# Designs tried in a protein design chat: miniprotein binders against a2bj90. Part 27

Target 1, 235 residues: a2bj90
Amino acid sequence: MSRSARRKTSALNTVLRVVEVFASIQGEGPFTGTYSVFVRLAGCNLRCPFCDTRYAWSLEAGKPLGVEELVEEIARYEPSLVVITGGEPLLQRHPLNSLVEGLESLGLRVQLETNGILPAPARDEQLWRVYHVVSPKDVPVRVPGAKLHPSWVDYARATGRAWFKFLVANEQHVREVAEYVAKLGIPRSRVYIMPLTPEKLDMKELLELHSRIASLAVKWRLNFSPRLHLLVQLP

## First folded at step 13 (miniprotein)

Design LA2
Fold by ESMFold2, look of step 15:
Structure LA2 (fold): chain B 235 residues (1-235), chain A 105 residues (1-105)
Amino acid sequence: as target 1 above (235 residues)
Amino acid sequence: SPEELLKELERVIEEIDETLEKVWELVAKALEAERRGNLKEAERYQREALELMRKAAELARRALELAKKIGHEELAEKIKELLREIREYIELIERLIEIIRKARK
């Protein structure tokens, strides 16, 4: 980026709309159990029926924060992982790349959570080098407008830095996921199935659901993701 | 006639879904233009996305009318929710346009 181009986008690329920043444990996917700082960005391009973070859907739910201030705030937690989530973080793509640059300059490991509708990172983006957990919403329960961008599969194969995570409630869902990932050429080693938890499950029911979905993961030779934060009662 | 109405309803619902997919493709182009510093092009793509999302709202209103004529109460309620969601997407895109316009000032 030249000096002129950088100056023209400076104000746009230095502010993120942020709903919340908090420390917790990453409860899902390949980094389960990691002490993390979560950065929840405002705005979403989907309205999933099972969303547990509806309060982040509106862009106006976020407070405008400077990227440099945000980097310093995150660093004070001394996280082992920075999880960027939301709504859909890629809606704020340009300043998000700036945030990633700042975090990486401090040696912080970064993971992005995305619904995969917007394209995977290009090689010249700071996001190219971070880890991504992609949660397509067009299977097993289709959300209107959801379509995984095909670049995510290419990105995952080229870099090894993307995984695909699916909410499932039963074996029919798992079969649909298996067919979907096969059609798209997504390697099984990159696929996680995770329990779709109905509201107000007691702990016994939650453990039984985890057991059933984990058994299905073994049967179908897919990776299993818990919802660990629910089991240990963390945000 | 009820069979014809149901076929039309299914066609309109599919068109809404395809329209939403196209909206997000346009938003993706706008975000790439922003990254490259081309704010005029970014605004153009977002305004095109907004127009297409407004078309999705009109299609959703049509789908709701069809569902009510058929008497399919459960489907009509799902379409009402979809229409509310589309209106929220309109607000999102309008806000994104405002942010681009302010950055251009």
Scores: ipSAE 0.876, ipTM 0.938, lowest interface PAE 0.6, mean pLDDT 91
Fold by OpenDDE base, look of step 15:
Structure LA2 (fold): chain B 235 residues (1-235), chain A 105 residues (1-105)
Amino acid sequence: as target 1 above (235 residues)
Amino acid sequence: SPEELLKELERVIEEIDETLEKVWELVAKALEAERRGNLKEAERYQREALELMRKAAELARRALELAKKIGHEELAEKIKELLREIREYIELIERLIEIIRKARK
């Protein structure tokens, strides 16, 4: 490989398309309540009708940022957790591995949010070391082209660093999740159900929905994920 | 018969889903090729993914025609939405190819 080719492969591995960087509280999953810096990456391989971050669907919605600069920006917030989210972060897997390396070198904990369509990290990737919250979009609500990649189950079993978060609206959805995770051999302790929130719920309706889904979580012996950020009106 | 048209429609929708799954497998292979520094191979996989997405668009058009023939307006609107999504995926993959191409030059 020519020196020029190495420099240019370096650019692909060192530049992320980033929509936004902000500090907030992690509102969802196993790290709920954690003071976090969110890095929202651009581009998504889905078009979920219930997506609250549709502005991140296009790669062009993101600005190119160097990994080093991004690490420095994140570090200034002194986060308890770095949450990598977006559309689908794993569309930018290579520069994302470089980002993780930089963040881990500073002793920062990293959690990835993914739809689980793309393969889980391999053992030689920096991403192997971080936490993952996988949000399948094939069960119970089916999004076209969504299928959980089987490697996520293997990754969860091998590392203990993955959780599965499912959007649910009713008891039938919870049943479907329970059957799905049983079939895949995912331990119930790694499964979260979260309210599917339609657009335009008021706070009362939002609380009632949370209460109902939380009760179903107890009944079905599953973990409950709130949408805490919506409840406390944070980003 | 309307029942035969419905059965064909269901088959076409299933084929769209399978096609989209293959697209993401190819995108994954492209990402792996990029990891290995083989941008030429990465671009090849993305181009193959693009062709499959174009096929998915054709299938979605066929599904829309079938739904209209059956008179299932609600399903026709859902398929129109799917067709919009597929077009957006085409644009996504085209942009990924452009990024790879810029890195190769």
Scores: ipSAE 0.550, ipTM 0.801, lowest interface PAE 0.9, mean pLDDT 92

Design LA3
Fold by OpenDDE base, look of step 14:
Structure LA3 (fold): chain B 235 residues (1-235), chain A 105 residues (1-105)
Amino acid sequence: as target 1 above (235 residues)
Amino acid sequence: DPEEIIKRAEEVIEEIDETLEKVWELVAKALEAERRGNLKEAERYQREALELMRKAAELARRAAELAEKIGHEELAEEIRKLAREIREYIELIERLIEIIRKARK
């Protein structure tokens, strides 16, 4: 690479489009209950009908923030975990690697939320070192264009730092997930099923749904993810 | 023939799904090219992705018009929804191209 090409790539790698930064409890997946700072990145390569963060779909929904400034902002919360989410964080892959480098230099743990359409991190990326929760959108409810990139299965096997989280509403969905992960060779120990929650559930209905899906998780020998933040009324 | 139009509209929905998969593969190739410092190649992949999305948008538009013509409003609305999503993906890819283009200057 010429010195000029390295300088031009450096400018691309220093700014993220960020929708919001906030502190809460991680409500989902293997890190449920962890005091976390959430970084919601702008832009998504899907239009999931059940998406609760539709406001993050456009890149224009995010403000440009410098990586260094964002690291300082996150560090002020003294988080036990930094959760990078959004639309699809991996659309901003290069500045995201810079962000991860900054956070890791402070000894902060990082977890990425991704739809798994874009390839898993390469060994030379900073993203290789962090935890990933992959939420495929091809099963059980297929979203157009949502194909899980096979490199995530390889990454999970190589590192042990990936889990797969599926939204389910009933036993048929759980069956489809079980068949899907078996076909892909994903160990059940890396699979979480989570309630697919309609927008208008009251707390009683939400608890009943959690109970049903948790029982199905036991029956099908899968891990259960709550929507803990909804149950405890946190963001 | 209404049955033939319905069948063709369903085929278009499937074709769009496959096209979207190809688009995200191209976006992934663009990101990898960018990582390697080849911004010219990155922009080429994004432009190829954009062209596929524009073709998908035109297919969706035509299929929606055919569904409307036969009075199949449910199918027409499904295709119109997909056409809206494709337009938003076009905007996304255009922004990604702009980011690359600014870095190339």
Scores: ipSAE 0.867, ipTM 0.931, lowest interface PAE 0.5, mean pLDDT 94
Fold by ESMFold2, look of step 14:
Order: structure tokens, then C-alpha cells, then sequence
Structure LA3 (fold): chain B 235 residues (1-235), chain A 105 residues (1-105)
């Protein structure tokens, strides 16, 4: 890329709209239990009815932060894992690749959470080397516009660095997920089912739901994801 | 005929869903153009996405009108919710265009 082109893309390279940065435990998916720093990026290309983070839907919910500044802030937490989430982080793909480059230069391990509508990383992107938890919204509840980009399945097979996570409330949902992943050729070792938690569950109800979904995961030979942060009351 | 109107409203909703899929394909192309440093092309793709999103807004208005015509309040509310989401998508894409426009200056 010429200096002229770099000059014109400078703001796209170096600024992210960030809702929040905080330390907690990764409560979901394959890295459950890991001391993590979460970076919640603003903007989402979906409006899922079950979203727990609706406050991140608008790009204007985020403050502009320089990538270098953000890397330094993250590093001060000394995380075991950096979780990039949002809204939909891939809407800010260009500066996100810059953030990943900075984090990897410090030896920090990175995981991205995405709804998978935008394509999987290309081989020459910094994002190619990070871990991805992809949460398709095609099933069990189809959210309008929520078509999983087919490149995610190819990426998962090529790299082994992607897993697919689905919110479920009951066995019918699990059956729908099983049929979906079989149709797309996603091996069940890459699939997590996770409790769909209504906003007003008390702790007893939350535990009962976890028990029920975990039992279904065993029955259907799928991985189970808790919502551990809810169980231990962490952000 | 209420069942014919319901069927037509549902067809329009499916057309909206297909339109949204095309919108996100265009956003993906814009992001790739940004990666190549072609900000003119990136803006073009986003403006095309914006035009499709405005078309989705008109489709949503039409579907809501159909549902209201027959007094099907449950369907009408579902469509009004989708219409609100489309307005938010328009704002999202307009913001993405402004980011590119600012970088072009």
C-alpha cells in the first residue's frame, strides 16, 4: 500500500469505537474459566431479541479509542486471554486487525466473538491467527438477515481455530441445531449449546436451566457451554 | 381476504430478509475494499448497501400496512419491530459511510 493510500486510511487503521474494557472470567465456550480482559466494540448488524448486550448495538455507544492506547490499557490487566466482543466486532474489521497485531506483538492470546454474518478472516489478515467463537443466528431462532457466511465452516476446517455456539432453551432447539450443523458439515466437536437465559431468572432457575441444557448436550453428544459469569455473578 | 393478505405480508417479510442478506454482502465487499486501500470503492459498496436498506424500509412499511388493514395486531407488531431495526441499520450504514468519508479527506 502506498503512503498516499495509508494516509487516507489512517483513521480506519488506528481508531476503534469501544463501549467498555473490563477484566472478568470468560464464562462461555471453549475458554470458559479463563481470566480475561473483555473489549466490547460498538455497533451490531443484528437486533437479536435475546441479546444481553443491547447497549452495544449503536456505533455511537462507543467512545473512539486509539489502537495503541487500547493495547496498553489491555496489557496493564495482564490477561490470560483477550476477548473481543460487542455488538458485532467485524463491523470495525480494519482497525480490529490493527488491534490484534498490537496484542499479538505482546504475546497476548486473543479470542473473537462474532455472529458470523461477515466473512471469516482471510489468510493474510491478522485475525486469521486468533481464536473465534461464532454464534450463528440462523437457528434455532432465525433473526432477520442472519445468514452465516459459508467461509466460517471452511475457516474452521482449515485452521481449527473456530467453534460454533448456539443458544437453546429446550430439546426441540437442540434438534434444530443438530440438523443445522449436520447440514453445514460442522463437526459436533466444534459445537457448543448454551442456555438461553431470560432476563429475569433467579439463581435457582438459572441452575435448573443449566442442568437441563447440560443433560441435553450429553444426550446429543454436543459440547455444553455454561454462562459461568452469570452463575458466579461477574460481569 | 385476510389469509391472502397475511400470506402477502409474510412474502414481503421474506423479501426483506433476503434484502438484508444482500446488504451484509455489500458491507463485506466494502470492508475488503478498505483492506485494499480503495476507499472510493468501499464508499460505493456502502452507498449501494444504504440504497438497499432504504428499499427494505419501504418493504417494511408496506408489510405493516397490510397487517394493519386486516387488524392482525400480532403480525403488525412484529413488522413494526422489524421496521425499527431497519431504521437502526440505516443509521449504522450512514455512520460507516461517514467513517470512510472522513478517512478519504
Amino acid sequence: as target 1 above (235 residues)
Amino acid sequence: DPEEIIKRAEEVIEEIDETLEKVWELVAKALEAERRGNLKEAERYQREALELMRKAAELARRAAELAEKIGHEELAEEIRKLAREIREYIELIERLIEIIRKARK
Scores: ipSAE 0.750, ipTM 0.878, lowest interface PAE 1.0, mean pLDDT 90

Design LB3
Fold by ESMFold2, look of step 15:
Structure LB3 (fold): chain B 235 residues (1-235), chain A 102 residues (1-102)
Amino acid sequence: as target 1 above (235 residues)
Amino acid sequence: SEEIRKRAEETIREAQELLKEVIERAKKLAEEAKKTGDPELLELADDLQWLAKLAEIYLRAAAQAFQKGDYDKAEFYLDLAQELIEEAKEMLKEAKKLLEEL
């Protein structure tokens, strides 16, 4: 068997535990507004009290899907962006790299959403070349077990393909984020603050919260992330 | 654990009562700030009304989570609401001092 055939066979045998695949709009971060296919992977290394996707916490919540099968399903949507999310997608790192390879072979652009506890991609990983939105959970609201791995800052500097997104409720939280990113050397251009939105807000409340956090973003010279999918009532 | 649940219910109720008072005082301050036209008092009044509203949002989330038995979520939003209520109380003290100086 040739080296190429062996690598292709290995990728075809790789399995991901997938909770759901669906089309929507990326509602958060630097790619807000992009027609996207979301792939929610099972398993998480955190138990955030504000998590909206608790059904993805257990690895057993996912169905086993082969990488080739998943690539074909994703491709049928003709997405402008493939968003890999979860739980925490990096818990399934090896088959995830195979998925990224398959998606890139079709010219599909990929973004990963991660809590940043596990290390950033190495240069020889397929994940090295995709976009990353890192959401640390140790500031301003400290989730037990959360700690941003320092390699994410190095990765962001080396590649320009990582951004850092923080849930905030008020100016005190924004101050804490500003101090945190300054200490870590994360440039403001890579930082997003996003409103901490409980479930079941009415539209007036949702808009007011967005407006207030956006004003703080301007005041503190940080980027603002909406939760656009909530505003337009998409999944 | 039953004792802890009862204490949490009492804490939510107490926060709701405090918030009701904060909301009323915030409304009254906004009316007084408009009469004075003082820029600092107007800013405090606006910030206070928002803080009170935000506390209401998170306290409602805490109560809803508690009723569903999601005690981790309830505790998270309750703690956040309590921080906002305390911040609002401090702002009311600041506003009172400013009014006395006017």
Scores: ipSAE 0.795, ipTM 0.896, lowest interface PAE 0.8, mean pLDDT 91
Fold by OpenDDE base, look of step 15:
Structure LB3 (fold): chain B 235 residues (1-235), chain A 102 residues (1-102)
Amino acid sequence: as target 1 above (235 residues)
Amino acid sequence: SEEIRKRAEETIREAQELLKEVIERAKKLAEEAKKTGDPELLELADDLQWLAKLAEIYLRAAAQAFQKGDYDKAEFYLDLAQELIEEAKEMLKEAKKLLEEL
């Protein structure tokens, strides 16, 4: 490969398509309540009907940002956690590894949000070192083309740095999650159930839905994920 | 297509009618449960009222999506509302059996 081809491949590995960067509280999963900078990456391999971030589905919705510039932008917020989310962040896997390397060099903790369709990190990737919240879209809600890649179960067992977060509406959904994780051999301590909230719920309805799903989490011996940002009216 | 739109609109209307019937039956059950004071029947009546409310929430989301022309979202929330309505009907059958045993 010519020096020119290596330079073009290196340059492609240093640019991310970014929709937004903002500071907030992590509202979901094992890091709930953590002061975080959110990096929303553009592009998704799904079209979930219930998606609240549809504006991130197209790669063209993101601006091209250099990894170095993005690391500097994130660092200015002095975050307790960097949350990499979007459509599907792992569609930008190569520059995302470079981003993680930059953030870890500053001692920043990183958490990835993924739908789990793409393979888990390999041991030689910088992504291997970070935390992952995997949100399967094949159970209990079935999005066409969604299937959890089996490597996420192996990654979770090998590292202890993965959790699985499932959207649920009722007890039947919680049962299906319990059966699914048992079948895959995912430890219950790594499973979160989260309320499936439509847009424009009033606060009373939102609180009642949280209460009902939290009670089901206790009954079924699963972890509960709030949507804390909706409850406290943060982004 | 316009045909798919009309079918979705009809299905939303049918679900709204079924939900009204479930809500009225759930209210009657809650009144009966209060009269008996049976803890199991009281719990079942509370759970049924919640399922009816949750079905109302999702059916509202379906109708709002439909009005915006987001048919995939409308279908998704309609299907979810229908599942909850069927679950509520099963709970009403169970509650009837419990009442016959008291």
Scores: ipSAE 0.833, ipTM 0.919, lowest interface PAE 0.6, mean pLDDT 93

Design LX3
Fold by OpenDDE base, look of step 15:
Structure LX3 (fold): chain B 235 residues (1-235), chain A 105 residues (1-105)
Amino acid sequence: as target 1 above (235 residues)
Amino acid sequence: SPEEALRRAEELLDEAQWLLKLARIYQRAAEQAARRGDYDKAIFYLDLAVELLEEALELLKEAERLASNPELAEKIREILKQIEQELQTTKERIEAYKKKLEEQK
């Protein structure tokens, strides 16, 4: 391979397709309440009917941004956490590893949001070092083409840096989650259930739904994830 | 005991009424999606509403079996009838939206 081909491949590993960068509070999962910068990456390998970020499904919906420029932009917010989300961030795995390296060099904590279809990080990836919230789309709500990659269970056991977040509407969904995680050998302490909220829910109904799902979390001895950003009207 | 059976019937009724309320939330979400031409999303939320209504129906059947109080039994029967009607209407709406989704292809 010529020096020119290596430079072009290195340049491709330093550019991300980014939909948006914004500061808010992490509303979901183990880092709920954390002041965070969100980086929404473009492209998704799913087409979830309930997706609130459909504008991120195409890679072309993202702007190409250099990793160095993006690290500098994120650092200006002085975040307590950097949340990498999107459609599916792991579709951009190579430049994402470079982004993580840059952020970690500044002492910034990083959390990835993923649907868990693509393989978990390998030990030689920078992504191995960060936190992951995996949101399976095969249980209890089944999205066509969604299947949790088995390597996420192995990664969770090896590192303790993965959690699994499931959308639920009722007790039957919570039961299906409990059976699924038991079958896979995922520790219950790593499992979050979260209310499946439609768009434009009124605050009273939103609170009641949170209360009902939280009570189920206690009954089933699972962690509860709020949708805190919706409750406090943040992005 | 009769008192325990009555208490359990009331608990089941409360849970079924919640599921009915939640089903109606998803039905509204489906209607909003359908108005935007997003029939995939509409069908998804209606399927979820059907699941919740079917669960509520089973809870109410058990509540009716346990209800020794005529007033409670009548209230349960009225809600059962409402859920059965709402289930049928929701299923018909799903089929209508499936046709519209096919017409968009």
Scores: ipSAE 0.853, ipTM 0.932, lowest interface PAE 0.6, mean pLDDT 94
Fold by ESMFold2, look of step 15:
Order: C-alpha cells, then sequence, then structure tokens
Structure LX3 (fold): chain B 235 residues (1-235), chain A 105 residues (1-105)
C-alpha cells in the first residue's frame, strides 16, 4: 500500500463528522445539572417523527473534524461531563472510540446518548468504560426499525454504566414502559421516564407536564428525568 | 358508597381535563410542525392527541356513571360533546396531513 493510500486509510480512523459542539447543562437523565460540553455527531439510523434534531440525520450534515483537535476544543471548556449525542453516535463507532480514548487520557467524564439499536460496547473498546443513556424508540411510541439490541441490558447489568430513558405523555405510556422493562429484565433503578415536551410550550405548560410525569414516576417507582435545559432556557 | 363514587368521579374528571389540555398542547404542536412542512411530526402529535382524547372519553364515561351530583354530570356531558367534536376534527386533520406527506414522497 503506498504512502498516500495509508494516509487516506489512517485519516478515516481519526476523523468524526460533527454537527455542533457547545457548552450547556446536561438537562436529562442521571447527570442532570452537570456543566457539560455537547458533541453532536452526524448520521442517524432512524427517522423518528418526534425528533427535535432532524438537522443531524444526514452524515453530510457533519463537518469532518480530527479527533485530536476535537479533544483540544472540548478540553478548553473545562467540562465536568462530555456528552456525545447526535443523530446516532454509534454509526461512527471506530473514530468515536478514538475520541473517548483522548478524553479519558485527560480525566474527562464521558456520557453517550444512543437509541440502542447498535450493540453495546465490547470489553476491549474505550466505550466500555463510559456512561450510556439508552433511549429505545419502540416504546411507548413505535418507530419502524427500532429494536433495542439485547446486549445493552447485559452491559448495564455487568457494568452499572447504562440507564434507559423513555419519553412519556401519560400513565398508559408509563404502563407500557413498565411492562417493557420488566419483560427485558431491566431493573427500575436503571429506568427514567421523561416528559414528551413539544416545542414552544409556555413555562406554565412545561411545569405542569413535568409535575404530572414526576408524580407518575413516584407512583410507578421509576426515576424521573426532567428536561432541565428547557426549564432554564439553555440549548 | 355515594361519597366514594363522587370522589372517584371527581378524580376521573380531573385526569380527563388534564388529558384534554395535553391533547390541545399536542394539537398546537402539530400545527406548528405543519407550518414548517414537517407533516410526519404533525401526524405524530395529532395521533397522540387522538389517543389522549380517546382516553379522556373513557374516563369521562366512567365519571358520568359515578356522578351523583346533577351539576357535575351535566358538566361531564358537555365535555364529552367537546371531545367527540375535537376527535372528529383532529382525525380530519390527520388525513389532510397524510395527503400532504404522500405528496412530498
Amino acid sequence: as target 1 above (235 residues)
Amino acid sequence: SPEEALRRAEELLDEAQWLLKLARIYQRAAEQAARRGDYDKAIFYLDLAVELLEEALELLKEAERLASNPELAEKIREILKQIEQELQTTKERIEAYKKKLEEQK
């Protein structure tokens, strides 16, 4: 293989297609309230009708960034948490593992957000040691082609580093979630229900929806996730 | 007892009124999505609104059965009529958006 061909092949393992990088507060899930840098990766293996980040669906929406330069950019924010999201970040799995390696070498805590269709990390991947918030898209709504890969439940049990988060609107949705997680053997301590919040709610409506879903979380003995960034008007 | 039935009717009415309010929030979200040409999102929110309205109907039918207070029962009947009308118009809007979505394909 010539030097030019080797450089081309090697560059693919050090480049991520990135839609945006920004600082904010993690508003959802187990790390709610944490000062975070968000890295939104391009590409998705779903076309959820409720998706609020449709601009990240196409791989072409992302700009190629070298992993080392991305690590440097992230580090300058001095984040308490790095949140890798997208689209579906696991579509760029190989360079994503390189990014995680760089972030871990700096002692930065990393959380991945995934729809769980692609398999959980293997033990020899850098992703094995980071935190994961898995959002299955077949319950309570039914997105075609969405099926949680069974390895995520095994991974969560083996490592304690995965949680499962579900958008819900009412008690019927919560019942469906409870049945789903019981069938899969997901402990309720790993389950979050979160309000299905459309765009452009006024603050009173947003608080009412949060209150109703939080009460259901207590009733059903599940964890509650806010959408805190919406309540405090951050990106 | 009559007192237990009345308390249950009031609980069902409270939940149904919340579901109706939430359905209207999703109906508004659907209209906003449709203005952007996002008809699949609009249909998703309207389908959710239909689900919520149908649930509210079932709760109100039970609340009406349990309501011993004539003023409460009449209030429930008025809300039932509103929901039936909103269901009809929402289903018509879903079909209109489905046509627009297919035209985009």
Scores: ipSAE 0.816, ipTM 0.912, lowest interface PAE 0.8, mean pLDDT 91

Design LX4
Fold by OpenDDE base, look of step 15:
Structure LX4 (fold): chain B 235 residues (1-235), chain A 90 residues (1-90)
Amino acid sequence: as target 1 above (235 residues)
Amino acid sequence: SEEAKELLDEAQWLLKLARIYQRAAEQAARRGDYDKAIFYLDLAVELLEEALELAEELGDPELIAKQIEQELQTTKERIEAYKKKLEEQK
């Protein structure tokens, strides 16, 4: 392949469809409370009825942005963490690996959020080095077409850089999560349960729901994920 | 007993949570988002069924079982109405 063909193939792997870039506090999972830049990528392979980011489902909802330009934009925020989210970030796997390489070259920590349908990173991917919060959509709430890819369990065991976050409403949901993770051999220390919050919940109701699910997390010996951004009224 | 009080608190919470999801469903339906509405109503049904079982196990000390049954029936009827509307959008 000519130097020109390598440059053109490198150029195609250097553009992301980005919905938004913003700074906030990570409100969920193992990095809760961390000052973070959020990169919301466009496109999703699911249509979850409870999704709060439906505007990101279409690839056309994102603007094309070069990886180099995006790295420079992120770096200006001086983040303690870069959170890559969206619809499903792994739909843009190739340019996403290039983005991770750029961010890691600056010493930035990266966390990916994924629904876990697509395969986990391979050892030769830059994505192998980052943190992952996997949000399965097959348990306890069942989204049609959602199935956790088995490679995420293997990745979690091999690297210790994956956590699994489940939406729950009651104790029955927590039981189903406990059974599911036991069956898959996911360590309980890597499991988070998070309250299934509807949009525009009253703050008192939101706090009570958090309290109830947190108590269940203790009872069931699972980690609790707040929706901290909702509690403190941040993006 | 302390155990009976905990079970009653749980039943009352489940009923409250079901009503939160019912409200979310109504808001979704007003926006024409019947997929979201049905999702939250299905969740409300599960919570109401659990609350009913707990109330019955406790001997219905608060006389809420009949109210839960009525809310269940109304919720199921609303689900069917929203399914029909969702089909009309296709």
Scores: ipSAE 0.849, ipTM 0.938, lowest interface PAE 0.6, mean pLDDT 94
Fold by ESMFold2, look of step 15:
Structure LX4 (fold): chain B 235 residues (1-235), chain A 90 residues (1-90)
Amino acid sequence: as target 1 above (235 residues)
Amino acid sequence: SEEAKELLDEAQWLLKLARIYQRAAEQAARRGDYDKAIFYLDLAVELLEEALELAEELGDPELIAKQIEQELQTTKERIEAYKKKLEEQK
């Protein structure tokens, strides 16, 4: 069978535990502003205290959904980008690779959001071709057990398809990020700093925090990530 | 000097941000999310400690530094209270 036909057949045989599927704007990282469909997968290998999606921590929070059915649902939105997020999507690695295969067969661009604890994709995985935004949680926010798997740096070098995004509150945090990425050999062009934003900020406070972190990004020659969805009140 | 003005602005911002995180911690605690509350208070402590360092560099510790030390003490007491609440939820 052709590669396209083989991918279609593979998508029919797998199930994902899915919390929600919705259209919105990618508000963070290198694809900020892109009309996107978000697929939130159930299960997480962390319990970050600042997490705003705690409802996705348990695998039982997800409903089983066939990959073929999910591809069809996603396609109906006509997205410019498909964002796979969670929890931690790599906990469902095998069916996730099938989803990526189905989305790729339709020419859809895919970005995965991960905390980077599980290894980067191998060359023979469909995830190898996907864009990745890796958000390590060991620096500066120091979540226990959140060690970045070293394969993500190798993957970023080999493919150019990974970026690293860090939550920061102040310049000391930015300094810690700069030291961390330098030690790991991650080039500044692949690094984003993003404001650590509480849930109930008024718009003046939200904008002021954005301004302060953006100024630090310029000072430290790092990329700035907004939290655009918060500014425009989208999910 | 211009340097002193920039350090004062930074110290005032750090105090403001610490209070933002303290408020976020109160909100989280009202919902029973004591782990989130502790996280934000730990951030507030970091910011207050940085502000204290700047206040000492600015040479006006009695006007700013004493207030910061009092906020630090109060914040650390709240952390311990929320840790007790978090343990009670287990």
Scores: ipSAE 0.829, ipTM 0.915, lowest interface PAE 0.7, mean pLDDT 91

